# VHH binders against q330m9: the designs that were tried, part 18

Target 1, 357 residues: q330m9
Amino acid sequence: AEQEPKELLEMSTDTERLLEENDLRPLWEVEKDFGNQFGGFEADIWKWEDIQASIDAIERDVPIADLPPGFQRRVAVPVNTGYRNAISNTIYVGVQTVSPGETAPAHRHGANALRFTIDGSEDMKTVVAGEEFPMRDNDLITTPQWEWHDHVNDGDETAAWLDVLDLPLVLDSLNARNTFENHELDRQPVTKSQGYWESQYGRARPFEDTKEDGIPGPFEGNCAATPPYRFSWKDTLQTLRQRAENDDPDPHDGYSLSYVNPATGQPPLFPTMSFRAQLLQEETDPHFHNAVDAYFVIEGEGATHVGDDVLEWSERDIFVIPPDEIHHHDPDGEAILLGMTDRPVFEAFNFYAEAEP

## First folded at step 4 (VHH)

Design f11 (framework vhh_gefurulimab)
Fold by ESMFold2-Fast, scan of step 4:
Structure f11 (fold): chain B 357 residues (1-357), chain A 124 residues (1-124)
Amino acid sequence: as target 1 above (357 residues)
Amino acid sequence: EVQLVESGGGLVKPGGSLRLSCAASGFTFSSYVAAWFRQAPGKEREFVSAIYSGGKTTYADSVKGRFTISRDNAKNSLYLQMNSLRAEDTAVYYCATKYTVSYGSTYTVTYDYWGQGTLVTVSS
């Protein structure tokens, strides 16, 4: 005997045509498709040698100044099998380069962004909300929603950094189309001294009760929005090493620090994404969760076990763990990872789930 | 009731071939990872091969070029084609999968399921 059909009932051609011409679908077809629009995510790794070769090729072959306004940035973007526009359907990761004498023109957008410097210098600057931020290796600089930002390389070496944005969530899932604006000038006016934004988010900070018309400023109203800010790698690394010397590691994350929103003093850094610097000295315990974890390898080498796959990583590699895959990290000696996750979205809606095998 | 059932094991001579099957029931596994493991006499369980929902495959070094993993999502079935079998391939072979049970839009629970195993003996 044959097994019972596992598939849903087939519609006649006449019924299909009637529904199609009236923009209707039957319940069983719609419900079958829920959860599958971005399905097929795989664990994957992008090796730095391949990323570097790709960005070098773009630099040689693509005159980015000739691209239409809004597209004039040299970025190589890791793309997943489940969503071919980014590393996941919520988080966008890209490696951007700016050649000597080059400017990435000023723009702003509703998506939150950060820049994690890979190869920087004192003469390579991200200009955000009127302040020049020199891009120093492994510093994390925020360019938050609706803040003007541009990138200027006044040095003699090509700079590279990691862009991390909630772009797929904003543009595809929420369909927020009016979320991008080009500046009239390629470079915005510099109106703040260096260190200004960092100085405004100490224990004493400005606060204003009045909201202005248009896009609110960071000090207007009871604003918890993430500000322009630079997290020094020197300070972050010092704190990680002190944790490693004085505390027990988390079984899954090792010794970790969360990048906090300076406006609130609490994680997550953005409402949609949280970020951690993770120092690993020992093999971690396996777990799985419905949030995606993406990683950039700041220092060291090792492996991450994802189900039955082994992702072997070294410095500057990017890798991703899909939702619901059992995983753990096995560093070869000491390693430091930048962990990136959409966990805050799940937590905001009480959907976050984590378990151990 | 969720179940994984392996079949296709048996006695085969060195250099021979076998095809193992794993039938999943009680759920649809088409979007989940599925894998084969084996346990040789007196040894711990070891990984053999995995196939992901998108079709990506991975293999243990000891079986690369000799074994091929595949799946038939319409039939909730996983397969392992084993060629050029050696005495060291003698083991109980297990299929395993991860799957998520949805309780509407309220929440989901993810489980790992293992079959009971099928014995493969390679000897003359």
Scores: ipSAE 0.000, ipTM 0.099, lowest interface PAE 22.9, mean pLDDT 83

Design f12 (framework vhh_7xy4_2)
Fold by ESMFold2-Fast, scan of step 4:
Structure f12 (fold): chain B 357 residues (1-357), chain A 125 residues (1-125)
Amino acid sequence: as target 1 above (357 residues)
Amino acid sequence: QLQLVESGGGLVQPGGSLRLSCAASGFTFSSYWMAWVRQPHGKGLEYIATISSSGGSTYYSDSVKGRFTISRDNAKNTLYLQMNSLKPEDTAMYYCATKYTVKYGHSYTVTYDYKGQGTQVTVSS
């Protein structure tokens, strides 16, 4: 016959009262609650037709100028059923829009962020640390922690892009309180020519002495902080295609390129998140890991199998794979995904685990 | 809840055959590599055979290669082990298990998750 678990040790009513009155709990009660603070996350998908309908409705009903100071940004945020503030408990993904003639005012924050352009133009700009970055379709632009940034649409068409931030980790898990600062001006001064930040992080780069009191500034020592930077999609796609023509694919990721931190020349792009462009031509092999994977479909269509679920995706869809779910990708022809993961957090603390079924 | 129920063991004479079955429930059987492992009385766990999730790849320990055949029926959530030319040395409790390879940094460990009661195989005249 099957054996039933033994009952836990009984405590007297006096002992229970004593612990409760002193805000003490026995370990065996606390252990039952470990890991349940943020709930579970589900595999899920947000279809572009539903996202588009939602952002169109926000644009119609919510003038950006009518939003409170500090919050003047029109964003639709995918939220998971197991965590209702973002796509996962570590990674935030939002779809931001700015209509012609609008400005999202200058601010900065402790969270790391990037912008992945969906619908841009030469006259739609993200201004970061004194430089105007035109937002071109599928370009990735970093707005790293504590760098001033604003968004200005001087064009004649509505722009849309992905915001990707480590907000849930910074705000919920670490409970950081001083995370935002608004600029004095809605539009920050432009103090750098276009291409400046990109030019400063080549193989030859500025290297300055530290300040007399030892406080580092930009380009001092071996500083590993992620800079403002634009990754051109034209260049990224060319390199990705050359990999597909010359190399074998990774069994789980297909042909991929990591977006590297320009200051170090290595991934991860941020200490908390890493990003890949992935070209899939064949069905991938199944695996699972304790890190979260989120995806934006840059091009193509296909499916991702996650446990018992099948997520059928097409261009511009967003989907997420929760921790410890066995998964693989099955593209219908050629597809290109932007992969986003909190894996660097796990690796930094030696927690990362990956397995094949 | 992951559940594995082994059956088909028994007493058999040397040179005989047995077919073991494992009924799986509580997880997506078709997504898991499965294994048969055994434990002789008073000895450690011994790996016998592994099969891929699709059934396309099979692997065997040297002690049973050519005598045992692992197979699966994903539609029925069932794993099988056909045992031929049985020897007294094959006497053990047999368990079906899910197989994992876990990587931590630069290291990896192969593990087996077997929570069934097993099925006893005794080879004796």
Scores: ipSAE 0.000, ipTM 0.312, lowest interface PAE 12.5, mean pLDDT 84

Design g01 (framework vhh_7xy4_2)
Fold by ESMFold2-Fast, scan of step 4:
Structure g01 (fold): chain B 357 residues (1-357), chain A 126 residues (1-126)
Amino acid sequence: as target 1 above (357 residues)
Amino acid sequence: QLQLVESGGGLVQPGGSLRLSCAASGFTFSSYAMAWVRQPHGKGLEYIATISSSGGKTYYSDSVKGRFTISRDNAKNTLYLQMNSLKPEDTAMYYCATTVTYKGYEYGSTTTFDYKGQGTQVTVSS
């Protein structure tokens, strides 16, 4: 086709010029662009050996102490080709390490966060809202919205954990401002005894009086804040084993437990993200949904089939399944996955949909 | 490469009938909802009809409801528009388009049009 005639036709359209001059676009051009702003999300996997090599390179090449306040943390962040700021446009996953004697300085932010311990010890602490939480392997510790937190390695071994945040949703999609604050001290004062926060959200717990005539208490509202809390791996694993011994598996998720918001006793753990520990013993059935599923491999080996792709995973690998891709899991023996999803956002807006092929 | 090729247009008398066809290739036709849209000379695009991927659901604009019927043959990768009781106001270039509808949404479905064909001209005059 000849380029000069095409260029003349484009230039001479009065309607195109009028729309462009007034920052207007016709509906059919805008409709074509909806859903394409961030590109397509790809099924992908980040192998633990590659994550380790990348963190080692950061440690060698980057003096993190020279970074501005709030950025002085050694983290390798899986990024998806379609978004490039995180594993998805709603969920951020990062692997953080803290070497002996290092401190990740105290700060707080509007984004919800949790820490899933990979390599911890009694001398590796996350300090949350005045309480020291020792980081034990596979424990899940919440650092929720606006709670002060810092990380201190007083031990002799390097610690590693998984950071999971709703950061892309808060900062990129909602463009939230004034959502970050540095503490005046690198290490916050410890003002609570160990076990304090867990003790406040048991079956017997403090509950503030509501006013007469039906004014709801804090647990009756739609946005009861997730507290600082530790979910013990010992207890979680014991419960998964009891499920496997006594119950039938879900065809898609195997034997699973949801990490609940301790303030409400219900999932999701955060308004924006839900989390499950999933024990797989057999190949699961295929399904698909419009929510994103991201996974961290706690234990074992296997594969996940996503459309025509096969993601072969082993312990400590991270992988993601994009929206609307048919998928199923095929463990090689027994495996345990940490499942992470933005499904709560979809459910809140009545967008969630799932189907079997 | 996604391709849509429209055919079946022509000159017809008021009150007459035409059947438009759209041959689809380069994608899994049975997985997509499809639409017919038209553009009268010197006017904007006007939505005519949509059909679900299975053919089980159809939607029509008020201007053509009761006169036009949208259908599809997934085995032949072909979309159809049966046009009856044609009026001079139906004179337009007719395009077939792919649409994306999200399952499970009552009011959240969006329609994305992707015009791959040249269209087929329908002229209604005496």
Scores: ipSAE 0.000, ipTM 0.092, lowest interface PAE 22.9, mean pLDDT 82

Design g02 (framework vhh_7xy4_2)
Fold by ESMFold2-Fast, scan of step 4:
Structure g02 (fold): chain B 357 residues (1-357), chain A 126 residues (1-126)
Amino acid sequence: as target 1 above (357 residues)
Amino acid sequence: QLQLVESGGGLVQPGGSLRLSCAASGFTFSSYAMAWVRQPHGKGLEYIATISYSGGSTYYSDSVKGRFTISRDNAKNTLYLQMNSLKPEDTAMYYCAKTYTYSGWEYGSSTTFDYKGQGTQVTVSS
């Protein structure tokens, strides 16, 4: 016969009522709910063909110029059953498109953001802190916290890119308020030459870079803010190729490069998230951790094994690995992934844990 | 259905040796880490050893380090545990497991499992 657990405790109806009337729970009931940091999330994959079909349907049905200020952006957002506003409760990923002649109006917010270009052109611009950044395929452009940004398509081709933000953490987990502002103009003034921000954050960098009153600059706070910056795909790919030719891969990440904060030269890129380009040529070793990993497939195809699930991915697919699931990657030939993780949050509070099975 | 079938247990004298085998089916064996765990009569599950999907990494509980060796043959979908210098304290039902630990740096009865087999009994006694 089945043995009954000896650890269960039962209270009288009077005791249960007394606790409930005073909004109290006994410790042994509360402790049953702990230790499940992000365990509501499932491993999942969003196939590019489904994302593209969905965003094409939005374009047919919704003129974005008719949406209220702040909402005039065509974005398809992957959502997970554990947090239905994003792929996880810390990481937001969306696919945005801007058709010829469209403008996503200037705004700024407390959440950090970046754009990873899928289909770009020289005439598609992300304008950040006074500089026009042409959106070139696979370039990563930061639109960091409290920097004005707008998107303008002056070309004849529709552009597409990946938005990545720490939005769920800022708005839901920290319950932050008053973290959004619309600009008075749809297009901000352009006050910087192209290449300016990239030039400012090499080995020599500016000091006393400040924002508006009440918003700390990169050198005023306890943590350095992320500057506006473009990471060239030509440079990133060349470096990944050189690593593959000259060194051994990491057992879990393959050949990887971190997109570092240009002001500090260190990961993470955001205080809340780190990002890496990962070149995979061989099957990786399994591990698990309490941080979330999300991926965008830059190039190639393969599979990621997550517990009992197999996520079969190809170019432009998005997928997510929940915390505490054993996982490894199995590329079919060579593949390149953009890896995105909330690991910095865990590291900042000494929570991060990683193990092999 | 996923199945793990253990074999190779039996009665052995203290100081003796046994080799346990686990035949896996119903999943891609070469893609998953595997473990051996045991349960003495009337006690909880105790972690023994884990092996990575490729066989490149192995981990052992302190109670069996230097005496037991975990290995795998991915071509045959088979996991092995070579047990040497057996002690009466090693008497237990031994389970093959597709498993992980929440605290991978710590082992013991707190080890959790994706799945475990029916087990094979090991008795170390005169």
Scores: ipSAE 0.000, ipTM 0.108, lowest interface PAE 20.5, mean pLDDT 82

Design g03 (framework vhh_5c3l_4)
Fold by ESMFold2-Fast, scan of step 4:
Structure g03 (fold): chain B 357 residues (1-357), chain A 126 residues (1-126)
Amino acid sequence: as target 1 above (357 residues)
Amino acid sequence: QVQLQESGGGLVQPGGSLRLSCAASGFTFSSYAMSWVRQAPGKGLEVVSDISSSGGSTTYADSVKGRFTISRDNAKNTLYLQMNSLKPEDTAVYYCAKTVTYSGYEYGSKTTFDYRGPGTQVTVSS
């Protein structure tokens, strides 16, 4: 009998030992492992009732003030099968809560972050780069790379929000180090009037002027940097409804708005991640792409079909669509999703691709 | 997680027949077009046949048209290639490939293979 193709890949024990002794692997062994190092990703959904129950359990068992510096935040993190550190290998999503009188201490990091408010109030503050931002339901607040941020609940109700970060990309994929710093104070000094950062990024906006050395620092308000900013839900919803009344929907995303970098007026919000508010009124058309899509359900209920899986979602659920899975959305009535994607990374390297089946 | 495993290769005389199979897992097989791709000694990859997700449309390279038949069984997640009237020129490693068509804003439409199996050797020799 002729040697089968599988036998052509077999090496003698002596050859295997020689390669192993010299830290060498043959191409075919390495090639089959490309794209599989983190165990892959599954379509998955985290139901709000399960997230809430888990956060309640953390609150009962773990006084966060007793955790080491840097870890004093109550967060339930959706984790995908195989990776175990985040919803995908590029995007981290967490649900954070802060109880009345509680402080999440000031820190900063190289990872980009935003907060999408679930349950907030005027007395729940995210403090970013010297300004107190009240956390209002469904507002999106940026805490960009290297900006100091802390969270203080001066109200009488527990607050909840989504943390969204490029943490797995920064720490695991890029293997970045020295990308984290704790502040000396639990609460940073407030040095900016409320509304300052939003006021600086209208149509007339600051850009760095010529300085003596000609080189602005990474945190000195250059025009490419994503600033601390609050996107009002009132304004976003009004614009979405105007689009629904005046424009045709995208076949895959419905009526959508991209959260733009206020400094440039263009997407993506961060170099590594882009974000959309999507209003769905009809079943969308199927497509697939090599970028990951993660979603938070702002309003409504429905289903997303991902290959053979059906993810049935309702308000406050989180779900994820892995790369290359054919998917479409089927809202039950009107629904609004926050879409989150690593698409900008693919576009920066000219890798982004999408197709219809 | 996409896994493709070919089988059915071997040695056959010119004019003979072989049937290749490909077992697919880790994706919704019925939703994707599939291809058979081969690499002859000293040559690059050649797409020999494509089949649509439903099996309703098929294409063949001119070199194999009329001799090879591609088919699929979506209930069994299996792709097949029936090879008849084999020639020495058909000697190659045959790969099962998951076919994707991408449409990027800057790149237009592109067909590529996002995964192929380890391959099965077909040798046509007396």
Scores: ipSAE 0.000, ipTM 0.122, lowest interface PAE 22.0, mean pLDDT 83

Design g04 (framework vhh_7zox_3)
Fold by ESMFold2-Fast, scan of step 4:
Structure g04 (fold): chain B 357 residues (1-357), chain A 125 residues (1-125)
Amino acid sequence: as target 1 above (357 residues)
Amino acid sequence: DVQLVESGGGLVQPGGSLRLSCVASGFTFSSYAMGWVRQAPGKGLEWVSDISSGGSTGYADSVKGRFAISRDNAKNTLYLQMNRLKPEDTAVYYCAKTVTYSGYEFGSKTYFDYAGQGTQVTVSS
């Protein structure tokens, strides 16, 4: 039987073999694979009830003490079907729990990280660069590049928080491996009083944190290394409420605040990721952009329309919007979202694009 | 393994209608633009229609107003509704996975990445 054409650009078998033997591909095969290395992105939602049930199952089945050093952490990780290791190919989101008496041992890594507290207490602490940070509900605590961090639950209730890291960008896209170190102690020494790091990044800051031209951090541009820092939810919520009372909302983001790099006083929080607290009271206008948007629902319920898909969300749900999909938010009453995006990477290289349909 | 399986072809009288289907597997169907291309006896390949991942459609002038392309992403299926068929529409019809410019670029072009085995459409008595 004769074979019908399967592709419109067919080469002879001899040509295909010659290219394969020499690790060569024709341009038209390579071009169609650009942007598809990770299988593409899908809009998706992880419901809190499913996340919680999964973490409870991990706790029952896996003794945390039996995990290798540096990996003794109970985390459920949302994974995109097109990229099996994280919510996107640039941003990792995980939900971590620490039960009473547990310690997540001290380590450090090249990846930037933050902790957004879901269920905390004064006796649940993230220790960062010598300071104990009590984990208070909805506070955001940074554990930035190469800063020692450990988590200790000296309380009587299980704590839960959101880990957000640029792991896929650092480890997979840039292949910056060998950027991880375990501390010799499970709990690092506490060498700073509580409030120390927060106090250092006001209007008067240490001279050693500035560049010759007055720009703080390791970069000469508009991005700098992020210090250990705690953003109080009490203060953030108060500022969001004041914006809602005094200003008009952004058509796409509602009333929002960007978490700033304390070293510069400017966004983005990290060179690779920016974060916003968004207060929504009304349906937003549709737009689309090439950057990924991921969300954690801090408060309320509603829906986000992504192309022909509708993601129905409620408190503590996590969802993601893929690149170049038209989207808008429709809150049911008032809602507050934590928005997370890789937009800073696109802006740093002049790749960012945004449009309305 | 990328597979595209066309069906719905057959013999039809002039002025009649046919609906072609293409069932896709082995790739994320919803993420790709899809199209139909045909080859009439003794002729080269002719682009017929395409549909983007977001649902935007294009048609060749020869079929515009008579043919309608659609997709069902839940069923991984591409359709071509052919109305008011003419003898000139006689061809083997191929379903194709396409690559097109995405995002904000001008001057977008459609390239056929992979074509299926085809389904014969004959417009005659």
Scores: ipSAE 0.000, ipTM 0.130, lowest interface PAE 21.8, mean pLDDT 83

Design g05 (framework vhh_vobarilizumab_d1)
Fold by ESMFold2-Fast, scan of step 4:
Structure g05 (fold): chain B 357 residues (1-357), chain A 125 residues (1-125)
Amino acid sequence: as target 1 above (357 residues)
Amino acid sequence: EVQLVESGGGLVQPGGSLRLSCAASGFTFSSYAMAWYRQAPGKGRELVAGISSGGSTSYADSVKGRFTISRDNAKNTLYLQMNSLRPEDTAVYYCAKTVTYSGYEYGSKTTFDYWGQGTLVTVSS
């Protein structure tokens, strides 16, 4: 049996006591522990039938109106082995449902959020910064930092959507605990006509002298970088199809579109997360990177190979690829994925690395 | 302007019952959580019972099983049914509209505003 040199290194009892009583540790002990305080993340998949069964069980067992204010939201949250509060230690994904007549009360928070509609209708609305946004299937609606938002189902069918937030990064890593606020009303006042926020971020847009690099926000002294905005699936799909007809696919992502911050036109929708619609028609090439990739299957079926694991997915499934695992996608026919990644955090600090095997 | 008007207080003997009412105006009653507070002579105010906009209820341990809070959104009215009254229940009872501002965990900063004169409940020995 062989032992590593550092396992054979011993300090005197006097040295250990001196370091301990002065809250000092030698470098080799810190290096041994640094980065290894938490379990590693695993490739994993959450099948829609299991998510739906879990939400149905929550609805049966827990009347959400009986939960305290702030907790009155029915959400099933995928949790990973390496981080038991979310799909990864940076990205939170949840599936939320609102039954007919239910309201998810108005709140705001420092965490960035978006809603990707799974089952919606014209009568299912998210209200953001004074505007009612009807939740239409596959539309993506932003509820950015510190903007009031609530969800109201005035329709006859249960609505479902993905919540995607940077909660683990904001609340656990940065310990920004005082970043949540409940509105005094369950439903905020509607002060904007439908289409208002989308209209403010077109090619012709308002401009004012005190905001040189952006569009005037809803609050004169408190403008968010990412605005309330609805990305129409009809428009997104049309553009994605035109790319497939006119352009070459990316070897790893297929034909893709980034959901950009409308105020800047840049790919990071939030400083902490970026999002892509990816149309896959052929098996992709393998690669790996230090950023996490999480996916929601918008349409189709297929498999993603992650190291020695094969994740077999179909419509509405959620799956995750951990850092540094070699992966590629193999669609069965045509498939469309919503890709979600913490890559912008790595890029902002010049940490991002990507390679092919 | 927000207005809360309490009524139904009075003198009762130990073991008796009273129903308190609170008529609300000046705000969308159905959208707010409501509460009953009381202040006994020489003591601070204490929360007696709360009810959310959705109808979820909470009670102080001292009144649980004896008092029932309820609301009628169509009438903009909050109620407190008080049974098995004790001398220790003697207090001025206040109706309150809630305001919630929270930190990391829900409800960590909940405040209650009240506008009425209160209603006196006296339980005589």
Scores: ipSAE 0.000, ipTM 0.136, lowest interface PAE 18.5, mean pLDDT 82

Design g06 (framework vhh_gocatamig_d2)
Fold by ESMFold2-Fast, scan of step 4:
Structure g06 (fold): chain B 357 residues (1-357), chain A 125 residues (1-125)
Amino acid sequence: as target 1 above (357 residues)
Amino acid sequence: EVQLVESGGGLVQPGGSLTLSCAASGFTFSSYALAWYRQAPGKKRELVAGISSGGSTVYMDSVKGRFTISRDNAKNSVYLQMNSLRAEDTAVYYCAKTVTYKGYDYGSSTTFDYWGQGTLVTVSS
């Protein structure tokens, strides 16, 4: 038997210098560095009490008007020890707040995004592609790639919501340039009646021929892009409960619903990320996979076992399960989680793998 | 926490036999391939024998017919029966667990992610 490259003999000092002079590295040095450049991802949990305290401090101490154009938003961002810019190297999660009378100015970007409302109202609006979407508690609103969006609080209470974006994949892994544009106006013109985008993706849908060959510019989407859309929590919760009353749960996920791309009717919601509402009533069976799972606790409390770690969670907590760690969920009574995963990236490249221990 | 604990090493005369045992904990034993590696004084670590979750085995050429790897899923243990020992078999023997998705093939690559502390085998008069 032959030994692996990483176990081969050391090179002479002269050979090492020759390679270094010419920006060359031997395979066995490069090979052992793949997968280790940013350290290991860790299971971790961000407790709502700590998030809330941090958000309150930002609101107190940070004047939004003093932030540069494009960054005029108050967001507390969970960051993993293995990747200090986000919860993982593919998925960004942030908790954003907007105080009464404030506007988060209009912009657009190549990254896909959604908003999951934590504390909203009829007078708190996310404006997307010309339509005002009232932010109702636990509604999920998409602000897809290259669509203009701004956030306006015309109410009398501070609003809070979860931002979920594929920023680390777009900006760090793919190193995409020309991925951001500020609007000329802080508030975009409202050109659509409320409910317009939802109405376009019911059972009767607009039909358009697939463009044969299109090369989008740096600030353009494509015709396969996820549309602006609101998923009502009232409808989602009702469907989850009907599922729980009539069907058997998945052994790993409990009762779940996928937030599908309204244009295709298929998961994933974005080419890079998929999302599920998961209702748990009983301890799930262990499994593991190479895709990352991140969670926001919509309702209830419980624990998730990740290898030898136990993440004890309650409402509004955020937690993450790194790749290849055996895990299962143990709810304390009924609980509902928002599951977020980069699984679509793995599936697109035929890398996805999962197994039971 | 994943743990692999080797035992059964010792001093033995040429032509003698030893049985090494590896006790595993912290994972579902039956789902993983396991292997025995050794590192002789002044030499590189090398694969001695491996056994898949399904029971298929592989052996280094110099130990074929002399060594037998086996597993007991009920006891979470893997064994290496070593017969007709030679001075060249003197080494620290390590137990290792693979990182392989059951039912999914990443191709020909197999990695060993967890290692035990090792057990010393000395073959000498």
Scores: ipSAE 0.000, ipTM 0.116, lowest interface PAE 20.0, mean pLDDT 82

